Miniprotein binders against p81326. Designs and how they scored, part 70

Target 1, 226 residues: p81326
Amino acid sequence: MLHFGGFIMEINHISKILEKEREEYIRNKVEEYLKQGFSKDDAVNKANQSWRTYIGHRIQDVIYNLLKKFLKDSGLKVTTDKALNNRNLPEELDKVKRLIAINYGEYLFLPDADVIVYKVENNDIKIIAIISVKNSFRERRFETTYWKLKLKESPVTSHIKVFLATPDKDNEISYKCPNGKPKKMRIILEYELDGIYFLKEDFEETEKAKHFGKIVEDIIEISKKL

## First folded at step 8 (miniprotein)

Design V4b
Fold by OpenDDE base, second read of step 10:
Structure V4b (fold): chain B 226 residues (1-226), chain A 104 residues (1-104)
Amino acid sequence: as target 1 above (226 residues)
Amino acid sequence: SEEEKKIEELLKKAEELLYKALKLLWEALELAEKGDYEEAIKKLEEAVELLKEAVKLLEEALKIAKELGNEELIKKVEELLEEVKKLLKEVKELIEEIKEKLEE
């Protein structure tokens, strides 16, 4: 078992490490877009947008790989919504896909599920948790809460825990009441979700708001109750 | 003071090394997940060398801070030094863990 300590330190610095790559990435992308005939301002804007997408995927991949590694010994399995977006799925993943689907009458749609944790017992699949990974809360601030509420509406999915994992670089949800003023987003997310896990040390810890290092333990504990 | 500037320079250099080491650690973990254990170990060994250098810089900074009697700087340097030493230990343990997997 990779000792949790080095892991926690790595997680806390992921955002800083990635930010060091930003300048070079932006420079290269700006040059690329200039060669494509965009104006300097457009090239910079597109480069910044590209960076946001890039860094978001990198953080998601990190979280996926970490969870996959640390949950393996517990017999738990991890997949992603991307892996489920295939026409030809293995039987196991096809079952996973069906067990997280939300009913909209004539249609079934998948929630945003960056990471899905499940167990297989006697060929039966039980979905344990969905983890949404957010690098920033600039857009779709309550999308994760929407999916949590939709999952609760069905007895098939109501047991699925929904977690948010974030570095919260801009301290949008790190504290509930900074300077005595309630942060609406933090309060709502913490109330509606089953947990918020921070990839940083500087945050207000509560029963539902924890360091990302606790997510593995929490998921294992939940899995034992299912 | 000139000594305080030197401490700040040493801290900055140590932090740069720490970030480089963390990047290598991250890359190594990605490689190990892909089954490329040999390359993962190489990156971790490089990270170890960077962290060792960071320790040396921080120890020098700590010495200067103690000579100045600046308790705030002493505390700051000690905290960072402890962090770097802890990371160094963890990276070494990770190397050994990956090596054991290669022998399996």
Scores: ipSAE 0.019, ipTM 0.399, lowest interface PAE 4.9, mean pLDDT 87
Fold by ESMFold2-Fast, scan of step 8:
Formats: sequence, structure tokens, C-alpha cells
Structure V4b (fold): chain B 226 residues (1-226), chain A 104 residues (1-104)
Amino acid sequence: as target 1 above (226 residues)
Amino acid sequence: SEEEKKIEELLKKAEELLYKALKLLWEALELAEKGDYEEAIKKLEEAVELLKEAVKLLEEALKIAKELGNEELIKKVEELLEEVKKLLKEVKELIEEIKEKLEE
């Protein structure tokens, strides 16, 4: 791919970019809360909580924009679950929404699909992959696996790859216990999902757990089989 | 026109050089992940030379496009040139980062 190196360069520096952004964000938020009359300790705590919310959305936006930019020349399209929740969807996105929705009797719900990759071939839409973006696993750690298991139940959605993308800054799923064994959460996530892509350098790669820089090439390869 | 054909040839050659540089960059990143910093640096230095050549070709293409006054070609060449220059800067920065690790 023509722009592959640019993609890898941006991803390999994402942790540094995010840390610099964090320092500026915290400084500004602390000042903002101090002006609102909060104590220094409360201002710091609120700024850190605000950052956790902000960074989740920021990482999703970065991943969406990078994938959209680097997959376009391969004939692949990228959208978000937020876009699919808009009123009066274009016909193409309405079809995407219908092909990814999960059946709960009389109700249809979208999975936790922060980023969705699909292709249009002739008059057909084929969903290639959904990517769940997680900054932290403190709560709802198996939400992505739940959606993977639900998608497997239908012949319409069983082919869709479900990926997790995470900086895992706190080593919640990249850490190994002293005996060398991965934590239960990592074992379950890697077993059930089609891949985990880390936005960090210091982890042990496996067939399913890879550096995020490999995601574009992997998605293109998968799309050729469909 | 002959000038438009020349621009197209320069763009194609620049894209081929860019693709070769991206392959070298990917190989270098894999080597760096394995701790093979010296070989990674060699691959990145090769990529730098290819990207420098691509910049020269694109600057030539931009000159011709401006002389033609073709705003669509000017924009297309400028966008690619900016992307190649950005990548060149990033590759040079990566070389320095890896050299720091090598010296540890």
C-alpha cells in the first residue's frame, strides 16, 4: 500500500502524542476547575477523570481517521456506529446498519462497533471487520467478546471479523503474571476475538495479538477473501 | 499535452520510489521490534535516499504543472509532495530515536 509507512509512523508515535496531549489537557482542566472554586486536590482528580473520558473518544477518532485515509486506495470504506445512528441514513449506510445489526427477538441492536470496515462490490455490501476501541478494561472488560459471540450466531454476520484496538497503557491485558501466564482476561479476549491490536511497543506478539501498525494490511488481506 | 504526459511519468516514478521506501520502513520497524537496531537503521537510511529522489521528481512535476497553470495537477502534486516530505522527516526522526536506543 502506497501510504502504509505513513500509517505505521503515525501509529508508532501515538503513545508519545497522547502523553503530550494528556499533559496539556490535564494542565488546562486543572486551571479550569480551580477557577470554578474546586480545591487543588479535587481539581486534579476531576481533571484526571475528565481525561479518561476524553482520551477514549480521541483514540476512536484517531483510529477512524487513520483507517479511512489508508484503506481508501484499497477500495475499502470506513464508518462508525455514531454515523449509523443518524436520522435519514444514506442507502449505503442503511444497508451497512442492517448487515451488522444483531437480532434480539423483535428488536435489532448495533454491536459495540466503534469503527466499521466494509466494501461495496457490484450492488452488494460486505462487512469486513468491526473494531472496538478500549482505552481501559477496568469495567465492561468482556463487552467486545459478548458482541463477537452474538455475531457468530447468525450466518449473515458470522464472517465479520471482530478486533480490539487498545493502547493498554496500564498493562491490563499485555501483562504476564510472574509465572509467565497471561491474565484470564487476556486469555479470554485473545481466544474469542479475531485479533487484538496494541498501540504500544512493549508486548509479546502472537498470531492474534499484534502491533496496531499491522491492522491495515490484515484488513486488506481479509477483504480479498470476501 | 506532452507536458501533462511528463507530469504523469514523474508522478508514477515518484510513487514507485515511495512504495519501495514504505517496504523498507516496514522491514525496519520489524527489525527494531526484534532489537536489531543496526539493520533497522540501514533499511531506514535506504528509505531516506529513495524519499529524497521522490521529492526531487515531485518538485520537477510541480514546476511543470505550475507552468501549465493546471490547478488540479498543481494540487495533486502538492498534496503528494507534502506527504512525501512529511514521511521523510518522520523517517529521519525515527533513525535518531533508534540510534539513541543503540547507544544505550
Scores: ipSAE 0.000, ipTM 0.124, lowest interface PAE 15.9, mean pLDDT 77

Design V5
Fold by ESMFold2-Fast, scan of step 8:
Structure V5 (fold): chain B 226 residues (1-226), chain A 101 residues (1-101)
Amino acid sequence: as target 1 above (226 residues)
Amino acid sequence: GPEEILYEALKLLFEALELIEEAEKLAEKGDPESLEKALKLLEKAIELLRKAIELIQKALDQGVPEELRKKLEEAFKKAEELLEEAKELLEKIKEELEKQK
């Protein structure tokens, strides 16, 4: 059976690995840009921009692998929107795609579903949750909210939980204003979404806004009710 | 492809809608600080709407399937309507700020 303490320990181990990866990545990219003739300041700036893009994809991969590992023994399966965009899909994944896609007439679009959790019972597929992974909120900050509202419109998809997972390094949705009130973006995201899971320790937990270490337990409990 | 452009345009449209709604609430408050905040939100909304319109127009200028063309035209019309509303609100707020000088 899944041990949630083991999940938390693995998250902590990976966090330390990612910090070392960052130091090496930045050092190597600065050297690369300097060799291309950029100034030291430009090289550092470009290296940091490159890291922001890299870490976004890296965090998605980490979350996918962690959830796949720790949900397996609960009979839950994990896939990605990238896997569903393959031109030739296995029957099971084709069914997953059909159950999650938003219909625009003759065209089907996938939501912003970086990670998708589903189960198979008696050859019937049930989508449990979609997890949108965001490293920053500098652009399209309400993208996940848009997809939650679209999924809510159909009886076929209205049961699907939509979660946001984020380190929120810039404190864009974990910060409180001087009066103690959360920022507008935090209020809207928490209200509309089914949950926010923070990949950081220093924030105030609520019923919907939790440490990422709780996501496996929450998903398993949701799946039991379907 | 055109499907991706429709998706991207709708995202920009949705964000602009939220900014306009927040600006309307600040404009109703009517104090100079709220009006100045509303101006900044509307300027950002107008920028997003212009980007959406440009993306849609480029897609429509190229051959697209009829059903997708209809959806792009609907998104284009909605973006233009919101752009006009945002510009009108922006003008009203600028006039109000000048009166409160």
Scores: ipSAE 0.000, ipTM 0.136, lowest interface PAE 16.7, mean pLDDT 79
Fold by OpenDDE base, second read of step 10:
Structure V5 (fold): chain B 226 residues (1-226), chain A 101 residues (1-101)
Amino acid sequence: as target 1 above (226 residues)
Amino acid sequence: GPEEILYEALKLLFEALELIEEAEKLAEKGDPESLEKALKLLEKAIELLRKAIELIQKALDQGVPEELRKKLEEAFKKAEELLEEAKELLEKIKEELEKQK
């Protein structure tokens, strides 16, 4: 059992650690936008938007690196949708790309796949899981659910597990029924997805909603059944 | 305070981890330029990890509440593990560069 215990504590603080950089980042970006001729209000708004994008990428990178590291010993491989957006792909990645593609009749499109976990056995590739990383749910709240449903429609992709990983900074999906009121987003995401993994301690744990520290174990277990 | 030190140490650990993973990716390419870049990243990672270890040790030496102590000790252990990993990878890359020469 890879005792991920030491990493669990680090994961819980990712959002806090990154937020410490926010003030300096915003200040620098505001200055940059002011120099470009934007108003003060526009510069602040653009800086905040830039920060949201920046922090989202940073969290995704951390999760990717963690999964890559912890799954390495199990023989599982990790890639990203960005890595698949190359015209000249190695044969292995080209196969991965084809195995996650969704059919839209005349066209094949890739789902949003921040992290893709797969195994190679006897030169055959099996896709195990897709992990969507969301820092906040302000926009496109059910995008991951859409992709899960689309993947289910094909026998080629129906076995692929779709997970959501999030720090859920604003507690949008941390609890099912806070104050006795159902959180629609939490309920739907938990129902439609194969799992939700939280990069925090303060959340309602269920069979499908777990701490991010469990994702490696879960992926390894799934991989053994494929 | 000790809590701020823990956060700073964790930040350094994450930064170091990212650098190590990037270095591993570069090392997999195997070309001399990539290997040299990987070495630089690992040297930086090692520096960050040493700094983290020093910060954690300083906090532990000052006396901290038991709950925070446990967290600091875990971070310390992780920093040492990553430091060893970075050093091992550094040596492997150096050996590979020497073979290509």
Scores: ipSAE 0.018, ipTM 0.376, lowest interface PAE 5.2, mean pLDDT 87

Design V5b
Fold by OpenDDE base, second read of step 10:
Structure V5b (fold): chain B 226 residues (1-226), chain A 101 residues (1-101)
Amino acid sequence: as target 1 above (226 residues)
Amino acid sequence: GPEEILLEALKLLFEALELIEEAEKLAEKGDPESLEKALKLLEKAIELLRKAIELIQKALDQGVPEELRKKLEEAFKKAEELLEEAKELLEKIKEELEKQK
């Protein structure tokens, strides 16, 4: 367990590492959009939007790979909502998909689940946790909270822990009351979710707000109680 | 500077980790095409990890502040661990490919 701790701490640099690619990425995308007939201003705006999407996926992929690796020895399995979007799923993943589905009467829909952690015991699947990965909170700030509340409404899904993982690059939720002013988003997310895990060192630590390095231990502990 | 070297080394470690995980996924499929793709990914991962090790070693040899030294040593250790993991997986896949021939 201790050997993985050092590598997880290195994740604090993920934002800096990815930002090194930004200039080249933006330049290439701007050129691409200019060739498509967009104005310079539109091309820059579109390139910046593309970068936000790109970097978000990259962070999600890193977190997924880390969790998959570090939870492997505990016998826990990891998947993603993307992997569940196939028409022909293996039996195991089909069960996972059904066990996270939210009932809307005539329809079942999946929550946004960037990472799904589950265990298999005696051919039975138990969903342990869903991890939402957010690079920034510019859009859909309480989407993860909505899904947590929806999961609580069913006895089938009420036990599923919902975590948020974020580098919080813009310090939107790193502190509860910076300069004596409450950060509504931090307070609500911390209250409604089962945990917030930061991919950085500069944040206000609480019982629910921890460094990302603690997520593996926390998930393993939860898994033992299920 | 040494801090930039650490960041570059960490970048290489993360990239290598992604390649190893993708290779593992491909290897689980077990078909010859997937196994061959996995081998290529692992070879690339090994190259990245060797480069990371070299960069870290170079920084350590130049002398760095104690705080940065600790981080570099941790990164070095992790790079070596991943390198061994990648090599072991590479050999397993090679053996499996030989059995299928």
Scores: ipSAE 0.207, ipTM 0.629, lowest interface PAE 2.4, mean pLDDT 89
Fold by ESMFold2-Fast, scan of step 8:
Structure V5b (fold): chain B 226 residues (1-226), chain A 101 residues (1-101)
Amino acid sequence: as target 1 above (226 residues)
Amino acid sequence: GPEEILLEALKLLFEALELIEEAEKLAEKGDPESLEKALKLLEKAIELLRKAIELIQKALDQGVPEELRKKLEEAFKKAEELLEEAKELLEKIKEELEKQK
């Protein structure tokens, strides 16, 4: 299932699983909070807040596993910033960390890099892309753009593509409205970043703002030019 | 232009915020080596925040459009708040290091 059609099919299958998972999660959490003595309205609100936290981590894991599976046969490797924060790093991952980190003396600053794509050729490591996964834009909305600007300052990291992946359920950046006041967050993110990949069907599509189903194809194409 | 100055100031603010957060984690560990590392991070954060404040003040003095002015004023206020928080944490850590001698 290495074809792009297979990738799209697996995304669609996982989307259906996550929707059923949400219904069951909310139902169970509401029941749990009711048993703890919360009112029905408070139980529903708390269950929805719990789901928002849960799905954020769940989406990161899903994206990591999908990219790892579908990039493998193209000679591309995938890791996470959490893996890079481990005490005992394999030599390969230590090299990845050193190539993406910003140094402040003895301290390493990792960018907002939930998922990192790289390749290894003749023991040389080339970082292809970092992907920031955002479920919500209520706070720290420009954090990904900060890291993009910071990476551009160094000749070692300036080639690294910075992508945003998001379901954007609250429609915070899904649409541009050129006839009224522009959505400044959408404009800034699209301008500064190398791409935005939506985990939803309905959004204003541009050259840089695409369905998540396009990400594997785009990454492979970028890697061939490096 | 003024928008570029705002983005540079925000960049410095986010960098300082991450240094402060890392310093807080090191301070929580409480051993002398971690506390000394936290001090260095806070000193760097304070330097960045002062630079951000200077840039914002210079931009505000030049006369900017109202929308950008409000954003610069928000960034200025946030930079001042973070600067005071960083100074307070720095002093607390210095006191803790003295007690552990």
Scores: ipSAE 0.000, ipTM 0.117, lowest interface PAE 17.0, mean pLDDT 79

Design V5c
Fold by ESMFold2-Fast, scan of step 8:
Structure V5c (fold): chain B 226 residues (1-226), chain A 101 residues (1-101)
Amino acid sequence: as target 1 above (226 residues)
Amino acid sequence: GPEEILYEALKLLWEALELIEEAEKLAEKGDPESLEKALKLLEKAIELLRKAIELIQKALDQGVPEELRKKLEEAFKKAEELLEEAKELLEKIKEELEKQK
């Protein structure tokens, strides 16, 4: 039993902060490129391209911090694939790394899991979910589904839920085609993945495609069944 | 089986995407050394994409369940799109290298 109103309020607050951050970032980057000798039009274009890269990483950090904060009271822990690639891992994170690694013959690789949710019971670790954060779908659209399919191959990892979190500001997977059918990428992602969580209001909602505000309660419910 | 072929094809697509991204960064630098490195990365990406397309076609020709067929068709489409993108970037880089001679 938790009060999820606080989570939704934090999401709304952060959205406003990110808009101000965008204005400041673009202004600063335009000045930087102008100083390097670029034209005004080129400086603006390059600043917008730089922002797309920056916001992708920024949204990932936001999601990590939100989930860490709001899952803590439910006994759930959150880490990242970046943290698991560190040389000096604590015993707990080393166990997480071993439980999520995918076998390629003589090699073990980590999936591209931007955020990882797990629990510790009686010193045993259970991986609950991995969350892939995508700001756009212009490239590497197959990446998240590839890792889901690989995780399904092993009894150690087949229970792990794979979620996608995205603002989808370019409406690449939010809306149906004019003929009323969902876009192909939306169909594939929804079919293969365990859920899609949108950081926006305007999208076709389904049992598996929800507003990001639902992710905390969904993860807690999944963890109770494990 | 066909499912294993799908996994192999998706892995090749992901590897090709990383090579194309690195080639784009090198192309943006624009010096001859970076452009030559970008060409080598794109040639490798094109090889991986052609292999992925061949594997997918072979799987589709064998007759597969409807659900797996849809996944293979989407992977095929993506591989063709990336192949065309890589070929276009390769030609642009070749032209730039000729210009700098």
Scores: ipSAE 0.000, ipTM 0.124, lowest interface PAE 18.3, mean pLDDT 79
Fold by OpenDDE base, second read of step 10:
Structure V5c (fold): chain B 226 residues (1-226), chain A 101 residues (1-101)
Amino acid sequence: as target 1 above (226 residues)
Amino acid sequence: GPEEILYEALKLLWEALELIEEAEKLAEKGDPESLEKALKLLEKAIELLRKAIELIQKALDQGVPEELRKKLEEAFKKAEELLEEAKELLEKIKEELEKQK
């Protein structure tokens, strides 16, 4: 039984817990923007945008910390694209950065990689998985799919699994065919990605669409095959 | 009601978990300043967890429907586990700080 099972209850409620902070956050931000000279409408809009960014980072941090904790005993390591965005990287992280880079001819660019899971064996680094964390799909709906496809184009990166982790707050991808109507986004994401992991219980489970509680086991299994 | 208590308890557990994870991260740095910060986070986490336990116990003592009781018991178990984890980490950090003196 994965130690991760003990966190399922908290994970399922993460979105609800964080949303309770929204009212106070918005109020404070609105006041801040009003003091800066914005109109009431502009202040509200800016506050809402700020909240979306804030909540997204918090969810990402939670997922990062959970993965870091639960993968530690397996000898797997976890980092983030943010940690790689430094000029002075430790040798290990510099190698990680190079191993996830996508070639655009004269330039190398990193994919969006909220969480990166890798292993170190005999001083060699193997990238196992990239996890994209999304609270909602309002913007850049297929960005993760783009990066998955780009990673497949190189033998250096083609083995890297790309996962999406989401509470899917707005039920945009929780079901494939609600009321008999296909959800294009769910179908495409599930087809193109290696897995979708939900931080909730109310979703249609498939081979690739699972509860977030399964991600640790899946990553460990993948790591054994590399 | 009992459902609200469960929610508040879960919130406290989540906050405590975040603090513990941040404390672990700070402790990995190993410098005295980071270790001291980690201690403060853990002390706060312990406080939150104790509060969660108290809330859960109060709800359980009042009598709740079976379904809610199970959830409260699970939350209770988790709170105890996190509390033990936080305490163990706290002691390890204290020991490390003493070694650096």
Scores: ipSAE 0.018, ipTM 0.366, lowest interface PAE 5.4, mean pLDDT 88

Design V5d
Fold by ESMFold2-Fast, scan of step 8:
Structure V5d (fold): chain B 226 residues (1-226), chain A 101 residues (1-101)
Amino acid sequence: as target 1 above (226 residues)
Amino acid sequence: GPEEILYEALKLLFEAYELIEEAEKLAEKGDPESLEKALKLLEKAIELLRKAIELIQKALDQGVPEELRKKLEEAFKKAEELLEEAKELLEKIKEELEKQK
């Protein structure tokens, strides 16, 4: 209970840090663009666009570090697709890469697995879950569902849970239509994926669509059944 | 290679999905301005879907490994289904615009 309470408290603490970081980032970028000769309005617009790119990577790093910290005592390990793309891999990570890779004949490709959770038992690796982190649904909205469907086709990967984590700032999948019906994208993502974890408060919560604060508990429970 | 063609086709397919959803939302609003905007989005979606179908067909015609062929065939079927949906919605919007003249 303290463990999960601590996770929620750290999410809240990091949210405040990120808001302050945003203010400093925007202020510094506006100043930089003004010195380059841009108008006030253009400088602000460029600074906001720069922040959107920055925060996407930052959220991935935050989720990785939070999961690594809070899953450690449950015997679970966390890595990233970025780590798995290194030329020289330790034996353990090479095995993780082989167990999550999608087969295209003579080629193997990694799914969009920003964060990967696995466990090691008797030198055997079991992949628990992959988490795709989306700051925006502007492009490649159903790419995560493609990877989920592809993973389901192999007995090696069919047990792997595929989760989406998103702030959904633009209300792309948390918005409810006037007739009370969820958007088509939300329906498809929720149906195909094993869960959606929102980094926001205002959304239609379901069995599969939850606050991000619940992800550690859910992953630990899944790992006990594998 | 054929894998890149699959990726490009899927990218076009996902973009078309996005345009169709926005068009559906605009069609629900029902005013002439929204309906006209929805019409343009659907025309773009149809263009993207036709490009996806063309890319997939070219790849299939060249002969690809069985596993990749199955994925290209699945993407082809999805693109055709979406193209039919987009055309049906386009017809409905055209009819509604004519009624509101």
Scores: ipSAE 0.000, ipTM 0.144, lowest interface PAE 17.1, mean pLDDT 79
Fold by OpenDDE base, second read of step 10:
Structure V5d (fold): chain B 226 residues (1-226), chain A 101 residues (1-101)
Amino acid sequence: as target 1 above (226 residues)
Amino acid sequence: GPEEILYEALKLLFEAYELIEEAEKLAEKGDPESLEKALKLLEKAIELLRKAIELIQKALDQGVPEELRKKLEEAFKKAEELLEEAKELLEKIKEELEKQK
């Protein structure tokens, strides 16, 4: 919380603030798709899908920028899987890419890694954490868990912490047992991942489920143990 | 009402923050074109922040419930902090552009 004190208010409202743009965005996209010859229903559906993608990227960008800023003073570096998806990588990023790769026998594949935190010590790269950013859990609910489990299978990657950051706008994982009914997704994600960080105030806090404002401190602490 | 003003102010703060962050990224590139783009973003951020400050001040002057007052004051403080950050970065970029001439 100490590092994000000034940004906590904005962070908690990111989803709400961005959702205000939705109506105009949808209207414009619908018009665009209609001009392309789609039916009204198809245009609306496509516009809604476009919005989900758009808003997801915006939230990811916010989180990336925040982490980059607040981890800078600690000497930690931040990148993204997108930045690693290049044929001509700087040596440092090429090393990062190799150190997060998962072995599938004849092939190496990267996990979904919206944000990657690493440090450089004596020209050696150490991967500290991967942060998956999700605005909603409509699709691929346990994808982050899959990658965490895959990373644990190798001594090269087993130390990498995997975190989930989400505003959880639909309250899918904010509480473990609302009204006495267990939320399977919350329980599994909390069990399998190293932490869940909420970009909101209304959630059930646990040892692994925290406000996003604590992520910087947690990452720094982990980095000191590597 | 005051709650709507708070929301609008927060929106402006968030937008300004995003612009500042983008400006920082551009400034890190160090080339004249990137620096000029960064300046434009910062000027816009400053405008948004000034507007936010004005809105917040107006709400505070009208008298609001204590809980809302606290939130407005926090937003005000944040707006001032971001404004200072944007201005400092703006000056640094201007200096860098001058050095490259």
Scores: ipSAE 0.019, ipTM 0.353, lowest interface PAE 6.0, mean pLDDT 88

